VHH binders against Putative polysaccharide deacetylase (cda1). Designs and how they scored, part 3

Target 1, 320 residues: Putative polysaccharide deacetylase (cda1), of Schizosaccharomyces pombe (o13842)
Amino acid sequence: MYETRDLTGNAGKPVDTNPWPNNSKIAVSFVVNYEEGGERSLLYEDEGFETFLTEAGLMPFPNRPVRERSIESCFEYGSRCGFWRILNLFKKHKVPFTCWAIGQAVEKNPVVVGAMEEAGCEVGSHSHRWINYEGVPPETEYEHIKKSVQAIQKASPSNSAPRSWYTGRASLNTRKLVCQVYKDLGLPQPFDSDEYNDDYPYWVADPLASKPGAEDDKGLLIVPYTLEVNDMKYAVAPGFCNSDDFYTYARDAFDVLYEEGLEGAPKMMTIGLHCRLTGRPGRFRGLQKLMEHITSKEGVWVATREQIAQAWSAKHPYKA

## First folded at step 11 (VHH)

Design m6 (from k6 with M114F V116Y)
Fold by ESMFold2, last read:
Structure m6 (fold): chain B 320 residues (1-320), chain A 127 residues (1-127)
Amino acid sequence: as target 1 above (320 residues)
Amino acid sequence: QVQLVESGGGMVQPGGSLRLSCAASGFTFSDYAMSWVRRAPGKGPEWVSYISSGGGWTRYADSVKGRFTISRDNAKNTLYLQMNSLKPEDTALYYCARSDLTKYRGTSSFSYHFDYWGQGTQVTVSS
């Protein structure tokens, strides 16, 4: 797998059948990343403190084997305040999101899973730790994947295992390992979001099949994610400075895709959020404006990634 | 208390087969990756094979690939090693070993970090 790259996709051709319910012109997936408690810390026997997507930006020196309490405090804001502020907005507008939940973060604050389920949101998995899995041995990554599924299921009042998957900083083994863990647990294969490369879901060969196209190839559905319509841009350069930067960019991305849908090419869009970033009041204003813009439009389907995956695959089933 | 008890060893001729078992108790077996490790006369321990906690991810030492098959039955709390096409150099005391592989080690080299071992079962391959 990954010996070649698919640079073609649909070659600019729209999909021939609108899979979205009610003839919707766009499917919108809001994603809330719940990472607080899964980040690097000496408390968890890591080699240093977390330096990615923090209020401190890039540190002027390399990470060190110490705790940085100010960084930990900013993550705690996400779990103590930001998560709830964001959840309440979605409850007010009666639309769902999908959560990428870090297994260890859930273990340390399990109440968030029940709160999201009660609100009609989907709880997907973000693996067990919030770290770069590129250098993590496959043997350890397997166990992290499994632990995250178990942690989320244990915290779930409905005992639900996550159906949607995103690692983020993934290894070349991640996709196959995720599918193997789900198979070993007797769970349906998850929808994979470790791609950023299309405005449609699409099928790839089942990584567990004997070979692509074989009788045992049941496919794997990719539901792409985003690193650009994403509040991580508050914490990177060049990025968003104030909440209007986020709002304007996300609005314009929505408007372009919505207009394409009106012209016969209805697609999907993802908006990525982090509890500790957009949960801050000054940034939260941008999300409020975006929510009002999106929910004021006709023909917009705000849905979970599981709902998008199911609607799409019903009209575009896998053909090996 | 964690207990690992190996069985199924014995004497066999070259080209023969044996199936080792390891009965586990005192912990949630399905939460842990397992390995077989062997110690030949006059040599230190040699890792033989690994299986993930769910059973679907395995690794083998080059010296046993294609001849040995590791498996587990999580309902019976039992680890297995099917050894085929046995050679005299497979003669060793075979141990069942447990690993907690969920710890992230940053940039450190990978280690199974075996925390518990059985007493071993002797496998002897000679004509």
Scores: ipSAE 0.673, ipTM 0.881, lowest interface PAE 1.7, mean pLDDT 93
Fold by ESMFold2 at other seeds, look of step 20:
Structure m6 (fold): chain B 320 residues (1-320), chain A 127 residues (1-127)
Amino acid sequence: as target 1 above (320 residues)
Amino acid sequence: QVQLVESGGGMVQPGGSLRLSCAASGFTFSDYAMSWVRRAPGKGPEWVSYISSGGGWTRYADSVKGRFTISRDNAKNTLYLQMNSLKPEDTALYYCARSDLTKYRGTSSFSYHFDYWGQGTQVTVSS
């Protein structure tokens, strides 16, 4: 796997059959990352404190065996306040999001899963810990993947396992390990979002098949994610200085794709959010403005990643 | 009270086969990765094989690849080792061992740390 790269995709050609319901000109996926409680800490027997996407700035400290309570406190804002502020906005506008939920974060605050389900949102998995899995042994990553699925399912009032998957800082083994865990648990294969490379979902060969194209190749649907229309840019360079920066960038990205849809090439768009970042009141204004803009347009389908995957698969089934 | 009880050992001729079993009790078997470890006369412990808690991810020591197959039945709380094409060098006391592999402290290298062991079952390969 990953022996070659697909630099071609659709070669700029529009998709022949519009998969979006009601002849929609764009499918929009809002994603809310729920990571608070999964980050590195000595409290969790990690070797240091969290240094990535923190409110305290991107000034990495050497890995040292101390707790940084200010950083932990900023994460706690996300779970205590930011998550709820964001959830209430989506309830007000009656549109769903998909959550990337960290398994350990769910274990430490399980009420968020039920709250999201009641609001009609999808709870996907972000693996068990919020760490870089590139250097984690496959044996350990397997157990993390399984633990995250179980944690989310246990917290779910409907006993639902996550159907959508995103690791983020993944290893070359992650995709195959995820599929193997789901198979071992007797669950349907998840939709994978550990790609950033297209404005459409697309199929790849099933990582568990004997070989690509074989009778046992059921395919794996990729639903791409984004690192650019993403509030992480409040915490990385070159980034957003204020909520108007986020709003205008996301609005402009939406308008370009919407206009392409009006011209016969309807696509999908993802908007990435983090509870501890956009949940802050000053940043939250940008999300409010974006929500008003998107929901005021006709021909816009705001959907979960599972809904997007299902709509795509119905019109563009896998051909092994 | 964690218990691991191995069985299925015995004497076989070179080229023969044996199937080892390990009955687990006192814990949720399906939550734990399992391994087989062996100790030959006068030698320290040697890791033989690993299987993930769900059963779908396995590893083998180079000395046994292609000859041994690890498996588990989580409904019966039982770990297995099918040993084919046995050699005199496989003569050892075989243990099943449990480990919690969910903790990772920032090293890229992986080391098994077995927290519970069975009492072992003897495998002897001689003519």
Scores: ipSAE 0.671, ipTM 0.877, lowest interface PAE 1.8, mean pLDDT 92
Fold by ESMFold2, look of step 11:
Structure m6 (fold): chain B 320 residues (1-320), chain A 127 residues (1-127)
Amino acid sequence: as target 1 above (320 residues)
Amino acid sequence: QVQLVESGGGMVQPGGSLRLSCAASGFTFSDYAMSWVRRAPGKGPEWVSYISSGGGWTRYADSVKGRFTISRDNAKNTLYLQMNSLKPEDTALYYCARSDLTKYRGTSSFSYHFDYWGQGTQVTVSS
């Protein structure tokens, strides 16, 4: 895996003129990242405080081995206020999202899983900690992956294990480790979102197969994610200065893909959100505007990543 | 109380095989990575093999690769070591050891952090 790159994809040709239910012209996946309680802190024996995707922006000084309560407090806003504000908006509009839930964050505030399930949302896994897994030994990453699945399942009123997966800051071993953990737990392979490279799901070879195309190759479905139609751009450069910047960018991305769907190439779009970022009232206005725009259009399917994966797989099963 | 009890040791000729078992009790066995560690006479502990808590991820010391196979049965709370093509230098007291690998530390150096050990089972390979 990763020895070569697929720079071709479908070479610009439409994959399917009618992949989505009800002849929909676009499938829209809203994603809510629930990370609060999984971030770096001396409280969790990390070497310093969290510096990624915070209100402090681009820090001119290196991280220090201290607690930074102001940053911790901003994360707490996400779990105490932002999550609920966002959830209530989705309930009002009667559309679901997929959550990337950090296992440790769920352990520290398990009620959010039940709240999302009752609202018809999907709870996927974001691994156990909100850290960079590139330097984490595979042995430890295995246990984090497993612990996150178990934490989410334990918090789930329906005892549901996550079907969708996203690590984000992954290692080259992550995809194989995730598949191995799911196999060891007797669970079906998850739908993998650790790619950013297309506007529709696609199959890759099963990382656990003896070789690509072998009889034991049952495939792995990729459901791509996004780092650009993503409210993380409030906290990184180049970034959004205000909620209209987020709204305008996301609206324009939606309109382009929607128009392509009307012209015979229906695709999917992902919109990434963070509880502590878009959950702030000033930023939240941008999400409200986007939701009104998207839900006002005909031929739009707002769905969970599991729903998108199932619809796609039914029409495009893997062929080894 | 955490208990790890090894068995299956004995005397065998070079080229022979043995299967070690480790019975675990007093904790949720399936939550922990497990290792085999051995101690030859006059020597300190030598890590032999590791298996992840779910059973699907394994590692071996270079000295035993291709000859030893670690496995576990989480339903029976039992760890195994199948030892084939045994050599006189494999003679040692073999311990079952537990690790909690879910705690991440900021260092790049890997350590199993064994927190509990069994009493060991003796393996002797001699003509």
Scores: ipSAE 0.689, ipTM 0.887, lowest interface PAE 1.6, mean pLDDT 93
Fold by ESMFold2 at other seeds, look of step 24:
Structure m6 (fold): chain B 320 residues (1-320), chain A 127 residues (1-127)
Amino acid sequence: as target 1 above (320 residues)
Amino acid sequence: QVQLVESGGGMVQPGGSLRLSCAASGFTFSDYAMSWVRRAPGKGPEWVSYISSGGGWTRYADSVKGRFTISRDNAKNTLYLQMNSLKPEDTALYYCARSDLTKYRGTSSFSYHFDYWGQGTQVTVSS
């Protein structure tokens, strides 16, 4: 499946008729990563504590076989406070987000799924653990994918299985495994966000088809994500020093894409958020400013990834 | 209590076919990956085939690839092994075995980690 790279895409050409409803000039997907409770810890029989995207930085002995309560406490802030602060902002502005939820995090705090559904937000899957799946055996990754889908569906008051998928630290097998799990569970294929390479959704061949283009090739829709318009940059270098850095960067990205939409090339934009990062009050001001900017503009469609996928597919169905 | 009961063994001539079944009870069958393992006379256990808990991901030992097909029916709590083109070397006691593969620590070699086994069913391939 990854034997070649698609360096061409649309070759700079805009797609045809505007794919977004109400002649919108941009589709905006806010993504909230809900990871708290899925991270590495001796409590979960992992070999060390979590060091990625944390406030505490590196300890003198990285990956030591000890618990690091300061780091665990920072994740707990995300689930106890940050998630709710972010959710309340979206409710205030009456726009939805898509959540990528870690299955184990949902098992340990299932009430967040119902809260998101009640607010009109989409709950997708971030796999079962918040770990690097490169090097995890395919047999184990299969069971993690399945367990995450089931955990989210069980926590859902509407019994909804996740439609959006993002692993992040994925293996070369992940995409095919995800599709296989969904097929085995009798669920429609998810919309895959483990790409960072375009401002439009696009189709690829179904990983489960006998061959690309065959009659059994139903396609797989890619809805790209971002590592640059993303609050993870508060916790990595080079990154954001303060909330105005996040706001300014995200605003400028939005303005460029919005202007392209006004000129006849309406695209999508993703903004990535983490409960324990942007949920901190000092950083949260940046999200507040961004939300005010985006929602004050005419012709902006703030939508879930499922809504974006459906709008795109209706005007650009897969052709095997 | 977890119970795995194999059936479908017997005597066949080389080139023949058999279909093994394993009836599972006492646990949620669809939550577990399953395997077939065999033990030939005077030899230790040999892993034969694996199937994921949902049924769609499978693996086979090189010695049986192309001849054996593992499957499962989660509605009937039953694991199957279709054995075609049988050879004298396939003569063995065949067990179904259960694994919970959701645990991962990142430093261990991969292992199916069988936690329960059936009683076995005898397959004998001879003229």
Scores: ipSAE 0.679, ipTM 0.882, lowest interface PAE 1.7, mean pLDDT 92

Design m6 (from k6 with M114F V116Y)
Fold by ESMFold2, fold request of step 18:
Structure m6 (fold): chain B 320 residues (1-320), chain A 127 residues (1-127)
Amino acid sequence: as target 1 above (320 residues)
Amino acid sequence: QVQLVESGGGMVQPGGSLRLSCAASGFTFSDYAMSWVRRAPGKGPEWVSYISSGGGWTRYADSVKGRFTISRDNAKNTLYLQMNSLKPEDTALYYCARSDLTKYRGTSSFSYHFDYWGQGTQVTVSS
């Protein structure tokens, strides 16, 4: 399926129908990644400890077959403190986020799903483990995808299965496997966020169709995500040092897209957050400033990814 | 308490067809990936086919691709193998095998890690 690349997109042409409610000039998706308890650890029979997006930055400790309790403790801050600090900010401003929840993390702390639903937030899936799925056999990845959907649904007071999907460190099989699992479970096809390549949703061919354009091609809606307006840059290089680095970058990205919307080209923006990173008080100030900036503007729609997907597809239906 | 019971074997001429069944009990069938494994006379076990726990992802050994179809009915706790265009080389004792594939332990070669097997059903392809 990745035989060719789409380097063209819409070729710079604005979308001709504004799908956003109330003639909004931008749709904003805040995303909270809930990963704590899904990361690598000897406790979970992994070969070593977690080295990605930790306080150790770009110079990780050598990966050895031991537990690194300092790193595990930093993840625990995310689930014990950071998640709740972030959730309370969104409740205060009465705007929702989408969570990508790791299935194993949900199994180990299921109360977070109900808390997010009560606050009006969407709980999507981040697969079952927080690992690199490149090189994971498709047979295992299938079972991880299925287990994550079931774990989230089981923890959900409304018995809701996740509608939004993001793996992150995905394999070349991930997209087709996700669609296959949802079909096997009798669930509607999810909205796929394992792309980073545009400022609005777009359709691709259904990976399960006999061929692109066939009668059985129902399409798959892509809702792009971001690696750049993302607090992961506190933990990589070149990245953010203090909270004003994050705030300034995110503000400027918002302002550019907002101005394009005022000029007749309304788009979407995603802001990626991690409980253990932005949930720290010093970094949290950057999110507070950003929230104040965004919510002070007219014509801004802060929405879940499901809401964005539904609004977009209602005005831009798939044509096989 | 885990039980896998194969049936549907028999004698068939080359070019013929058979359908094998495997009745599962004592566990939640829909939580597990399943495989068919065969053992020809005087030989070790040979993996034949795999199906995911939900039924939608399958794989086949090269020797059977296009001729065999694995399927499952999770409501009936039953695994199937439809075998068409049978050859004398397909003569073997066919086993139903269970795997828990949610554990992936790094860079070791992939293995289905069969934890339970049935007693087998004999398939004989001859005149």
Scores: ipSAE 0.682, ipTM 0.883, lowest interface PAE 1.7, mean pLDDT 93
Fold by ESMFold2 at other seeds, look of step 13:
Structure m6 (fold): chain B 320 residues (1-320), chain A 127 residues (1-127)
Amino acid sequence: as target 1 above (320 residues)
Amino acid sequence: QVQLVESGGGMVQPGGSLRLSCAASGFTFSDYAMSWVRRAPGKGPEWVSYISSGGGWTRYADSVKGRFTISRDNAKNTLYLQMNSLKPEDTALYYCARSDLTKYRGTSSFSYHFDYWGQGTQVTVSS
């Protein structure tokens, strides 16, 4: 895998059959990243403190072997306050999100899994730690993937294993390792979101098949994610200065895709959120405005990534 | 009490085959990656092979690739090593070893970090 790149996709050709229910013009996936408790800390015997997607921005001497309580405190806001503020908004509007949950974060605060399930949200996996897996040996990454699935399932009142997967800072081995872990656990393959390259789900060959197109090739469904319609831009450059920046950008992205759907090309859109970022009151206003905008439109399907994957697969099955 | 008990060793001629077993008890076997390690007379330990806790990811030392196959049966708490095309250089005491690989600090230096070992089973390849 990755020996070549697919720069073509569907070459701009619209999908022939609308996969979205009720002839919806757009499928919208809100994603809530639950990472708090999985980040780097000396408390977890890491080499330093967390420096990514924090309120601190650029830190002088950022990789010192100390605990940085201010940064840890900001993550704690996400788990103590931000997560709940966001969940309550989705309950108010009666629409679901997909959570990518870090396994260690779930172990340290398992109540969030039941709360999300009760609200009709999907709990997927974000692997076990919130770290860069590019340099993690495959042997360790395998065990992290497995541990995250087990942690989420253990915390689940319905004993449900995650059906959606996103590592983010992944290795070239991640996709195959995830599929291998799920196979070893006797679970159906998850839907893979470690891509950013399309406004449609799409199939790739099963990484575990003997070869692409073989009898044992069951396919793997990709449900792309986003790094641009994403509140991480509050914490990275070029960034959002305030909640109006986030709202305006996300609204405009929604409007473009919605208009394309009205013209016969209904697509999907993802909106990425982080508990410690959009959960802050000043930033939260932007999410409130976006929610009002999206839910005021007819022909909009706000769905979990599992629901999107199922709707797509029913109309566009894998053709090995 | 963690116990790892190897068996299946013996004497064979060059080109022969043996299958080693390791019975595990006193811990949740399916939570741990496992390895085979060998010690030739007068030499230090040499890592031979690794298998992930779920069984689907494996590694082999260059000296045994294509000749040895590691496997596990998590329902029976047993680790295996199928050894084919044996050479006199394979003569050693073979140990079953356990690793907890879930604790990782992000260093570039990877180590299996074996925390428990069995007593070993002797493999002798001699014409």
Scores: ipSAE 0.664, ipTM 0.878, lowest interface PAE 1.8, mean pLDDT 93
Fold by ESMFold2 at other seeds, last read:
Structure m6 (fold): chain B 320 residues (1-320), chain A 127 residues (1-127)
Amino acid sequence: as target 1 above (320 residues)
Amino acid sequence: QVQLVESGGGMVQPGGSLRLSCAASGFTFSDYAMSWVRRAPGKGPEWVSYISSGGGWTRYADSVKGRFTISRDNAKNTLYLQMNSLKPEDTALYYCARSDLTKYRGTSSFSYHFDYWGQGTQVTVSS
């Protein structure tokens, strides 16, 4: 897999049928990353402390084989305060998000799964640990994928397994491993978000099929994610300095896609959030402004990634 | 408490087939990756094959690819090795071994880390 790249997509042509309900002009997916408790630490037998997407910015303390409580404390803000602040905003506006939940983070604080389900949000999987899986052996990655699914399902009051998948720092084996784990568990194939390359969902061949186009090729639906309309830019450079930077960038991205929808090309948009980043009060103001902007417009469908996947599949089924 | 019991060994002619079984007890079998490991006369342990805890991801040593098939039945807590086209060099004591592969070491080093082994079942391939 990945021997070739699809640089063409739809070649700029809009899809022939609007897949969004009520003739909506845009489908908006808010994503909340719940990573706190899955990050690197000597407490978890890792080689050092976490240095990515922290308050230390681009030049953190040199990574060493020690614990760094200041970094751990900042992550804890996400699970203790930021998650709840964000969840309450979505409850107030009565719109859902999709969560990328790290399995180990869920194991260490399972109440967040029930809270999200009660609010009508989707709990997807972010694999078991918040680490770079490129260097992780496939045998171990398989077991992490499986463990994350089981952890989320166990914490779920409805006993629901995640239907949406995102690894982020993935390996070249990740997509096939995820599909294999779901098959082995007898679960429906997940919707894969480990792509960043389109404003529409799209089908690829089932990685488990004997060959592309064969009778056993049931397809795999890609629901693209984003690294640019994403609050991670508070923690990278050049990035967002304040909540106004986040708000105006995300608003402008929304307005462009909304206007394209009004002109006959209704698309989807993703907004990526992290509990420990946007959950801070100063940054949270930007999310509040964005929420008011988006929910004030007609023809906007704020939906979970599962809902987006289902609406797309109903109008654009896979053709092997 | 953890117990792994191999069976199905025996004597067979070159080109023949055998099916090994490993009965597992004392742990949640479906949570663990499993391997077959063999020890030929005068040699140390040699890894033969691996299967993921869910059954769908497998690996084989080059010396057995295409001839051996590892499988598992998690409902019966049993690991299997189907051995076809047997050769004299396959003569060995065959062990069922368990691994917990969920730990991330951070060094990128990989080891099956076999924490429990069975007593082994003898396979002898001779004319």
Scores: ipSAE 0.678, ipTM 0.882, lowest interface PAE 1.7, mean pLDDT 93
Fold by ESMFold2 at other seeds, look of step 11:
Structure m6 (fold): chain B 320 residues (1-320), chain A 127 residues (1-127)
Amino acid sequence: as target 1 above (320 residues)
Amino acid sequence: QVQLVESGGGMVQPGGSLRLSCAASGFTFSDYAMSWVRRAPGKGPEWVSYISSGGGWTRYADSVKGRFTISRDNAKNTLYLQMNSLKPEDTALYYCARSDLTKYRGTSSFSYHFDYWGQGTQVTVSS
């Protein structure tokens, strides 16, 4: 796998059939990352403390054998306050999001899964730990993937396994490992969001098939994610200075794609959020403004990634 | 209370085949990766093969690739090793071993960390 790159995609052409319901001009996926409790800590036998996407800025020597309670406290704000503030906004506007849930974070605070399910949101998997999997042996990554699926399913009042997948800091083995774990558990193959490279879902060959195009190749649907329309830019330079920066950037991205949809090329858009970042009151105002803007427009479908994947595959099946 | 009981060993001629089984009890078998490890006369333990907790991810020592096949049946709590094209150097006491592979400190140092072993089953390949 990854022996070649697809630099062509649709070659700039719109997809031939609009799969979005009600002839919608854009499908919008809000994503809430639930990571709190999965981050690096000596409590979890990691070599040091977490420094990525924190309030603390650049921290020296993150592999020092100490705990950094200030950073842990900032993550705790996400689980204690930020998650609920964000969830309540989506309930108020009656639109869903998809969650990337870290399995260990779910184990440590399982009530969030039921709360999201009750609100009509999708709970996908973000793997078991919030770490860089590139250096993790495939044997260990397999077990992490499996644990995350089981943790989410166990916490689910409906006993639902996640249908959508995003690792983020993935290895070259991640996609095949995820598919293998789902097969081993007897679950339907997940929709893979470990790509950032298109405004449409698209099919790739099933990583478990004997070869691309073989009779056992049932395809794998990619539902791309984003690192740019993403509140991580509050914590990564060059980034957002205030909530208006986030709002105007996300609004402008939405307006461009919406206008393209009005002109006959309806696409999808993803907006990435983190409980500990946008959940802070000052940043939250940007999300509130964006929600008002998006919900004021006709022909907008705010949907979970599973809903987007299902609508897409119904109109654009693999090997059609 | 963890028990791992190997069976299926015996005497075979070079080129022959054997199928080893390992019955597991006292723990949730499907939560653990499993391995076969062997100890030849006068040598220390040698890792032979690994299988993930769900069964779909496997690895083999170079000395057995293409000849041995590891598998598991999680409904029966049983680990298997199909050994084909046996050689005299495969003569050893074969152990079933359990691993918890979920712990990782972010280094590239990898170890199976076997925490429980069976009593072993003897495989002897001689002409």
Scores: ipSAE 0.685, ipTM 0.886, lowest interface PAE 1.6, mean pLDDT 93

